# Ledger of designs, part 7: VHH binders against Probable nicotinate-nucleotide pyrophosphorylase [carboxylating] (nadC)

Target 1, 283 residues: Probable nicotinate-nucleotide pyrophosphorylase [carboxylating] (nadC), of Methanocaldococcus jannaschii (q57916)
Amino acid sequence: MLKDYALKILKKSLEYDVGFGDITTNSIIPEGVKAKGVIKAKEKCIVCGIDFIVAFFEEYGIKCKKLFNDGEEAYGNILEFEGDARTILMLERTALNLLMHLSGIATMTNRIVKKAKSVNKNVRVACTRKTLPLLSPLQKYAVYIGGGDTHRFRLDDCVLIKDNHIAIVGVKEAIRRAKENVSFTKKIEVEVSNLKELREALEERADIIMLDNFKPEEIEEALKIIDEFERKTNFKPIIEVSGGIKEDNILEYAKYNVDVISMGALTHSVKSVDMSLDIVRYQ

## First folded at step 25 (VHH; from a2 with Y56S)

Design L2
Fold by OpenDDE, last read:
Structure L2 (fold): chain B 283 residues (1-283), chain A 119 residues (1-119)
Amino acid sequence: as target 1 above (283 residues)
Amino acid sequence: QVQLVETGGGLVQPGGSLRLSCAASGFTFSRYSMGWARQVPGKGLEWVSYIYSGDSTEYQDSVKGRFTISRDNAKSTVYLQMNSLKPEDTAVYYCAKYTYRPDWYMDVWGQGTQVTVSS
């Protein structure tokens, strides 16, 4: 399903990129010329999206042999291919762009996950919905491949009460209304901005409480409040921390006994892996 | 059967150097990321560094430029070269093996080796 979606995206991207034709390739490369080659990772990375590229190439008659699977560490040759030279050259940039981007997300995510879980093996590192248009499911897949949590994919996955909701109806009323109007199958998450809102969310027994933009020292206080509530009621929500968290400060948050650390940077501020496609004439 | 054994710890003066070694056995060493963490008694575990199955490395900010993690796959050993040591580096240092996806955490630990930096 995701593979099909990726293929649709790649084909639409190709349609745009080609326009009325690849005038460079078509003017230089004779029709019918065959080529073989490889896609290379020019830096160490966690590979992600290789099956999407294989499907894309195969859709246009290019034979492929993958050398790595998604989630594996790779450097150098990651995919071999052969087929029509004009076709390969037409597909090249579109294929590389997606592969480079997804591998970048997976690589960054993996680095951060390893750091965080080194001090807290139970913590999950999650992305957000801060994704590029039409690429959200693929980017979240890349986060997953890197060892992260996808969080909710869409608005219909989970209730997430935010500051703007709270500004209108308040924390307690928001939770109550959500419980009354949303299926029992959906979790209710609340973004709290201070300890007062935290207490309100606890009293209403939200499934997930996000400590939004809490400083590390404030997280410590929040956890004390949560522990006290648990002792009193035997209820404990999932605790998520978020807000301005990046690779350089992840450990400041991972040291606390929280369940989830969410980071928008996993998808909106990622460096693509440098890759290249090299070909030679074949027959 | 999986085992990690740290060596090389000891007492050193500020500005001095130590080289820690971690001998691994019981698994295919070359396929796994390895790491170092440290802990002061009564305080939380602190991540120091890790190295991928290749030679890609990451470091905690406080040790960047001073510590170097490396590995010898032929010897199934990971190293931590510690230069310009500071009193703040005093801790028990642990070597650990990382798991693969989906876990990506340290699942095997050594017994630890004491590093003391003091005048």
Scores: ipSAE 0.862, ipTM 0.946, lowest interface PAE 0.5, mean pLDDT 96
Fold by ESMFold2, last read:
Structure L2 (fold): chain B 283 residues (1-283), chain A 119 residues (1-119)
Amino acid sequence: as target 1 above (283 residues)
Amino acid sequence: QVQLVETGGGLVQPGGSLRLSCAASGFTFSRYSMGWARQVPGKGLEWVSYIYSGDSTEYQDSVKGRFTISRDNAKSTVYLQMNSLKPEDTAVYYCAKYTYRPDWYMDVWGQGTQVTVSS
């Protein structure tokens, strides 16, 4: 389960952060002092990761009350907590770092999904595997919470034939070998970088065709080819566009009749939501 | 008062396994590093392993790969899984609570549990 995974990450990060001890807290705060406090969102956001932080705090004996669930738009107090003051202060930065980051992903994803769907109601906005080491499941969860599609989580989730595979065996042979060797339960996706590769992928009936680094004008031509192929054969793949797509240019792609727009930026170029942890009173 | 109570010692043949447990009380267990030391007959106390509050572990070279320290914060318990035991592992094993600061010494320990590896 993802909560257990998040807890492992939080505990390992805490171990690093604490080191030999929280020297500021230990030098100033007496042992046994009780405190109450809040985590605040300092800007409007889609909150993500609150259950992970609750599990983390409760592991260390801090009682929590959620004020929001993941996926809700929030501003101000999002979590109330109570417990040992030294413990709360020790956990603070580790907890905020993850919560702020995941909420940043969810917030950016939500904004981009709404923008894309305003032009194309059926389009999905997806992340990629361009994620931080070990954080991929959490970052993809945040994309999901923001209304995006996670795409494959791992190499074993679906076949994705890339330029390096194509360089070795070619498009047609790559798809044929994948169909022969991989379970019928796995979709086969191929990245194509030009119209010749697109035609080859269509002939071999790839389940998903990613138009990789196509300019908008090239997408128009690709869609014409796909439509003609469908008329002739009654076969149409899922159409994904990717490569160099960001928030500021996504509408140039979303206006086309494509099924998926994928963006590494959802997970690799995200600003954390500004949050604070404040102790309101103690004892 | 801080108390540490070790269990799980006994007689085992070379190559065998034992699991030691240490039940802790009287302090906020999850905050402190915990460890194991042993008193080998004819020698002084020697450090065996410790586990940080965040679950990172360290081991003496002679036990690395054979012993595993772990903790369960919900039960206030630290464990030592000892595999591939050798006669040289025969000792009284003590559970210990470490200090906050980097003196890296045990400030409280239990009465110990005997581990004997012999055939």
Scores: ipSAE 0.000, ipTM 0.093, lowest interface PAE 24.9, mean pLDDT 89
Fold by ESMFold2, last read:
Structure L2 (fold): chain B 283 residues (1-283), chain A 119 residues (1-119)
Amino acid sequence: as target 1 above (283 residues)
Amino acid sequence: QVQLVETGGGLVQPGGSLRLSCAASGFTFSRYSMGWARQVPGKGLEWVSYIYSGDSTEYQDSVKGRFTISRDNAKSTVYLQMNSLKPEDTAVYYCAKYTYRPDWYMDVWGQGTQVTVSS
């Protein structure tokens, strides 16, 4: 199912890229020439999206042999293929662009998850909705493959009360309205920016409380307030921290007894893995 | 009730080894950073080592390379392996549960175990 979605994206991207034709290839390469080759990772990575590329190649008659599965650490040859030379050359850039990008997300996620868990074995590292239009399901899949948590996919997945909602109706009223108006199947998360909002969110029993852009001293006090509330009421929300978190500072957050660290950088500040496609004439 | 019980102290000669254990109960052990502090005669309490809930470790310079902190979450136990002991390591050693900023704040500590390094 996700493969079908990825294939639609790849085919639409190819349609744009080809336009009226691959004029370089068609002017140089005779029809009926067969080639074989490899996709090669030029740096160590966590491979992600290889089944999407296989489906894409096979849709156009290119035979494939995977050398790695998604989630595996790889370097060097990751996919072998053979087929019509014109077709391979037409597909090349579209295929590599997606594979390099998703592998970049998975690689960065894996590195960050390992770093966070070295100080907090129980923490989840999550992405956000700071994703590229239409690519969100694929980018979140790459986070999952890297060992991260996807967080909500879409606006309809769960309630997330943000600072702009709070500015209009306040924390307590926002949570009360969400509880009254949204299906019982949806969790309610609230993004709080200070200890007053935290206390209000606790009082209204939000399912998830995100401590957004809290300073270190505020995080400590927030956890004390949450612990005290749990002692009195037996209620404990899922605790998420977010805001300004990236690879070089994540340990400062992970050492706290929190449940989730979320960061947009997993999807919006991604360096693609360097890859190449190399071919030779086969017949 | 949070309880921490230290064991394994004793008298050793310089250069010797001891292994301290801290049995923990009354809280979700795996979620907290743990550590060791010591009360040196005449000098007050000083931190020795701590271990994050994720198993990364930190050490005071004077014990680095000689002491090893570890944890066993299944047994809710923290260990301090002390090698190449010196007379200046003589102290009462306390196990500590940390909260919030575990490298700065001890929440609860035990009654301690005496380590004496002498000829």
Scores: ipSAE 0.000, ipTM 0.361, lowest interface PAE 12.0, mean pLDDT 90
Fold by OpenDDE, fold request of step 26:
Structure L2 (fold): chain B 283 residues (1-283), chain A 119 residues (1-119)
Amino acid sequence: as target 1 above (283 residues)
Amino acid sequence: QVQLVETGGGLVQPGGSLRLSCAASGFTFSRYSMGWARQVPGKGLEWVSYIYSGDSTEYQDSVKGRFTISRDNAKSTVYLQMNSLKPEDTAVYYCAKYTYRPDWYMDVWGQGTQVTVSS
């Protein structure tokens, strides 16, 4: 399913990129010339999206040999291919752009996950919905491949009460309405901004409580409140912390006994892995 | 049967150097990421560094530029070269093995080796 979606995106991207035609390739490379080559990672990375690229190449008659699977550490040659030279050159940039981007996400995610879990093996590192238009499913897949949590994929996946909702109806009313109007099969998460809202969310027994933009000292206090509530009621929600968290400060949050650390930077501030496609004439 | 054994710890003056070694056995060493953590008695565990199977490395900010993690797959050994040591580097240093995907946490630990930086 995801592969089909990726292929659709790649084909649409190619259609745009080609325009009226690849005037460079078509003016220089004779028709019928065959080529073989490789895609290689110029940086050490967690590779992601290789099956999408294979599907893309094969769609246009290019034969592929995969050297790595998604989620594996890779450096150097990651994919071998052979076929029509003009076709390969036409597909090159579109294929590399997606592969580089997804591998960047997977690599960054894995790096951060390993750091966080070194001090807290139970914590999950999650992305957000701060993704690029039409690329959200693929970017979240890359986060997953990197060892992170996808969080909710869409607005229909989980209730997430945010500050703007709270500003209109309040924490308690928001949770109550969600419980009344949303299927029992959906979890209810609420973003709280202070300890008062935290207590309100606890009283209404939200499934997930996100401590939004809490300072470390405030997180510590929040956890005490949560523990006290658990002792009194035997109820404990999933605890998520979020807000301005990046790779350089992840350990400041991972040291606390929280369940989830969410980071928008996993998808909106990604450095693509440097990759290249090299070919030679074949036959 | 999986085992990690640290060596190389000791007493050193500020500005001095130590090289820690961690000998691994009981698993395919080259397949797994390895790491170092340190702990002062009564304080929490602190991550120091890790190295991927492909030798990519990461460091805690406080040790960047001073510590170097490396590995020798033929010897199934991971190393931590510690230069320009400071008193605040004093701790028990532990070698650890990471789980493979999808877990990516430290699941096997050595016994630890004491590093003391003091005048």
Scores: ipSAE 0.859, ipTM 0.945, lowest interface PAE 0.5, mean pLDDT 96

Design L2
Fold by OpenDDE, fold request of step 26:
Structure L2 (fold): chain B 283 residues (1-283), chain A 119 residues (1-119)
Amino acid sequence: as target 1 above (283 residues)
Amino acid sequence: QVQLVETGGGLVQPGGSLRLSCAASGFTFSRYSMGWARQVPGKGLEWVSYIYSGDSTEYQDSVKGRFTISRDNAKSTVYLQMNSLKPEDTAVYYCAKYTYRPDWYMDVWGQGTQVTVSS
């Protein structure tokens, strides 16, 4: 299903990129010329999106030999291909852009996940919905491939009560209304900004409580409150921490017994992996 | 069975150097990331460094520029070269193997080797 979505995105992107035609390739390369080449990762990375690219290439009659699978560490040649030279050159940038971007996400995510889980093997590192239009499913897939958690994909996946909701109706009322109006199948998460809101969220038995913009020192106090509540009530929500968390400070948060650390940077501040498509022979 | 054995620890003066080795067995070494962590008795585990199968490396900030992690796949060994050692580097150092996807955590540990930095 995701592959089909990726293919649709790639095809639409190609349509846009081609416009009325690849005037460079078409003016230089004769029709019918065949080429052989490779896609190469110029940096060590976690590959992501290779099956999307294979599907894309094959859709246009290009034969592919996959050398790596998504989630694998790679450097150098990652995909071999052969086919019509004009077609290959037309597809090149569209294919590379997605592959580079997704691999960047997967690579960054994997680095951070490995660091965090070195301190706390039980913690999940999650992305957010800070994604690019139409690319959210693919970017979140890349996070998953990197070992992260996708968090919710859409507004219909999970209730997430935020500060703006709280500002209108308050924490308790927000949770109560959510419980009354959403399906029993949906979890209710609430973003709290202080200990008072935390206590309110606990009292209303939110499924997930996100400590939003808590300093590491404040997390410790929050966890004490949560533990005390659990002792008294035998209820413990999933605890998520978020806000200003990056690769350089992930360990400051991962050392606490929290369930999830969410980071927008996994998708909105990504360095693409440098890759190239190289023609090695033509016929 | 998967096994990791650390060696190379000892007593060293501040500013000195040590090279830790971790001999691995029981798994395809070249396919897994390896790491080092350290722990002071009574304190929590501290991540030090890890190395990918492709030799990409990451370090904890406090050891950057001083420690170097490396691996020899032919010998199934991971190393930690520790230079410019400080008293605060005193700890038991553990070698660990990372799991592969989707887990990506340290699942196998060595017995540890004591590193003491003292004048």
Scores: ipSAE 0.860, ipTM 0.946, lowest interface PAE 0.5, mean pLDDT 96
Fold by ESMFold2, fold request of step 26:
Structure L2 (fold): chain B 283 residues (1-283), chain A 119 residues (1-119)
Amino acid sequence: as target 1 above (283 residues)
Amino acid sequence: QVQLVETGGGLVQPGGSLRLSCAASGFTFSRYSMGWARQVPGKGLEWVSYIYSGDSTEYQDSVKGRFTISRDNAKSTVYLQMNSLKPEDTAVYYCAKYTYRPDWYMDVWGQGTQVTVSS
């Protein structure tokens, strides 16, 4: 499952990193030297990926004790470990790279979710598919750990009609074809870029309507149209806003009565949490 | 399992005081030097103070005369009395255990306690 997936990524990354051998460690550190140490968060964070690192270390014979679970606020020591010194040093960078990145995503997501919910208690903050190749399940897991919504994981999870689809067949036809051809278990979402497309999406009863790159004042007008449509028809879609939204402007959007704010920045513009691995010779 | 647990942090106005405590377990406390470090926003970890197993103390220049480290070996506890606090003292404060060797360093850390100095 996700832990096995993470372990495969870590082992492949390690294979690349080691190459013909860890020449520094092998030239300096005698075989059989034992070490113990900690992974340490050098800044406050929401830790994410600890179980993946434990699995990775244990695969190579390193004993671990978690000091925090994923989702907990942490600073300082987050994992204790002990084992063969050469092995620990070989694994260090690969382990830290993933842990720092996933914790960065979780930390940023947590900050943004807390900000948005302080103004709009019902809003969800979601990531997108703007993820690194092969890392999407792990990055979206980090969003979840931070309190965010993952949005669809893959193309097959949910219909999302985008501007290029609309350019080919139009909004109404795209929605009609999706309803005809896709399982009843899949929601149909459409990105609209203007009020005309919004009205068309409402008429065709899209399950989710994303207001793509709308300015705040345009969102206000869109919401009036949606509210009027609901009064006339008793139909209201899930309302998502997206496009150009970042931590420093999210409150301009969260104040509106929208259901979801999605942000590519949660996964594509993330600063890793600064962490270190510190050891001492044990034997 | 070696554990260090910090308490006593909080919000305080400039010029105020706080007393941090660090409860230690899982090792023979009296045989090890102990210390405090802090993570200041926007900066890396910095050493604050340490107390030798023989009770001698050392302080970073910026806290000398304002902070006092002490230990109670019977309670396996280290304290940091912080007086005349300044906004620059705002940080997460960590209790740490040292190894005793010529190349001496901190090898076990606590979870940390937040100290915030502002109006």
Scores: ipSAE 0.000, ipTM 0.068, lowest interface PAE 28.2, mean pLDDT 88
Fold by ESMFold2, last read:
Structure L2 (fold): chain B 283 residues (1-283), chain A 119 residues (1-119)
Amino acid sequence: as target 1 above (283 residues)
Amino acid sequence: QVQLVETGGGLVQPGGSLRLSCAASGFTFSRYSMGWARQVPGKGLEWVSYIYSGDSTEYQDSVKGRFTISRDNAKSTVYLQMNSLKPEDTAVYYCAKYTYRPDWYMDVWGQGTQVTVSS
């Protein structure tokens, strides 16, 4: 079903890109020319999105052979294909744009996950909903392929009580209303910005507590409070840290006994992997 | 300019009741959390109650169950209904506007109104 979603995005993107026609290709390349080619990764990467590109090419009659699966480290040729030359050239940029972007996310995620796990093998690194409109399921898939956690996909996936909710009704009331009004199957997460809010969230038994924009030394005090609460009550939430965390500073947080580190950067501050598509006339 | 004016203080016997009012002007009242603090002789300034821009309220433990904070956004007014008053409630009561959340800091406060609980 994700493949079908990706295909819809690719087709819509192609429709926009083509407009009334691929005037360069149609003015230069005769009808009926057949070509063979490759997509090549021009730098080492974690490939992600290859099945989406295969589905997209096959929709337009281009035969494909994958050389790598999503999640594999690759350099050089990653997909072989053959078919109508005009068609291949028409699809080229649309296909590469998505593949390069998703592979960029997977590659950055993989690097950051490895870095965090080098000091804390149990920590999960998660993305957020800071994603491009309509691309969230694909971008979160790329985080997953890179070894990260997706966090919630949509507003309906779990409760996340944020600073603006807290500003209106407070932490305790927000959690109480969520428990009363939302299905028992949904976890309740609250982002807290100080120790008072942390204690309130613990008292109300939030399932997940996000320490939002805490400095590393504040994390240490927060964990002490959570440990003391667990000792008294046998209740321990999932502990997430977030806010201002980047590749450069993630080790300052990962060294603590937290369950999840979430980062918007995994989806909003990524470099696409450099790739090319090369063809030769076959027939 | 932001202004807060408290009224409704006075002398009352233990067990009695008072209702404080705070008229606000110079800002978009409904957007901000409001509250009450009191300056108790010998104890300094302490928070009493908050009311969020929604309908949620918070109270200091010593007044919970006895005091009720409310707001009327149409009149830009905050109220504090004080029941079962004790001598320990004797203080100058201030109305306050908060910057974002009631626990951060009082941004602006009024001149105060004296409440005296005495036999």
Scores: ipSAE 0.000, ipTM 0.346, lowest interface PAE 15.4, mean pLDDT 90
Fold by ESMFold2, fold request of step 26:
Structure L2 (fold): chain B 283 residues (1-283), chain A 119 residues (1-119)
Amino acid sequence: as target 1 above (283 residues)
Amino acid sequence: QVQLVETGGGLVQPGGSLRLSCAASGFTFSRYSMGWARQVPGKGLEWVSYIYSGDSTEYQDSVKGRFTISRDNAKSTVYLQMNSLKPEDTAVYYCAKYTYRPDWYMDVWGQGTQVTVSS
């Protein structure tokens, strides 16, 4: 299903890119010429999206041989292909754009996950919904391939009470209404911005409490409050920290006994992996 | 059953070198990232280095340029070459295996090998 979704995106992107014709290729490459070649990673990366590109190429009659699976570190040749030269050249940029982007997400995620788990083996590093329109399922897949947690995909996956909801009805009432009105199968998460809201969320037994934009020092205070509440009540929520966290400061947060660190940067501030498509034999 | 066995520790003078080896069994070695961590006397466990399944490497700042991690997939072995050793490198060194998706972390450890750097 995710492959079918990716193929739909690739086909739509190709339709836009080609328009009424690939005028460069059609003007200089004869019909019926066969070519062999490779897609090459020009820098070390965690590859993500290979099966999508294989499906895309095969849809247009191009035979493929994968040299790496998603999640593996790669450098150099990652996919071999052969088929009609005009077709290969038409597909090139569309295929590379998606593969380079998803591999960029997986690579950044893998690096950050390894860094966080080096000091806190139990912590999960999660992305957010700060994704590109329509690309969210693919971008979250790349986070998963890199070793991260996808967090909710859509608004209907779990309750997440935010500052705007709190401004309208308050923390306690928001949690109470969510518990009354939403299926028991959905977890209730609340973003809290200070210790007062934290105490309110604990009193109402929110399933997940996100410490939103807490400084590291404030996290220490929050954890003491949560520990004391657990001692007295035997209740402990899942603890998530978020806001202002990026690769260069994540260890300041990961050292604390928190369950999840979430970061928008995994999907919204990603450098694509540099790749090329090279024709290596022409017939 | 996953098993990791470290060898190569010993007593070395400051400035000396040692090569640690970690023999692995019970899993498809070439598919997993591997690493080294150390238990320094009076301090907690700290990571030292790891090597991806594709041979890319990472190092803690304090050992970068002095230590080199490598792997031999044919022998299912990971190595740590330690050069220019300092007294603060004295520790029990552990080899570790990372998990594979969905939550990458170090899940299996060896028994450790003692490295002592002393005049």
Scores: ipSAE 0.000, ipTM 0.189, lowest interface PAE 18.4, mean pLDDT 89

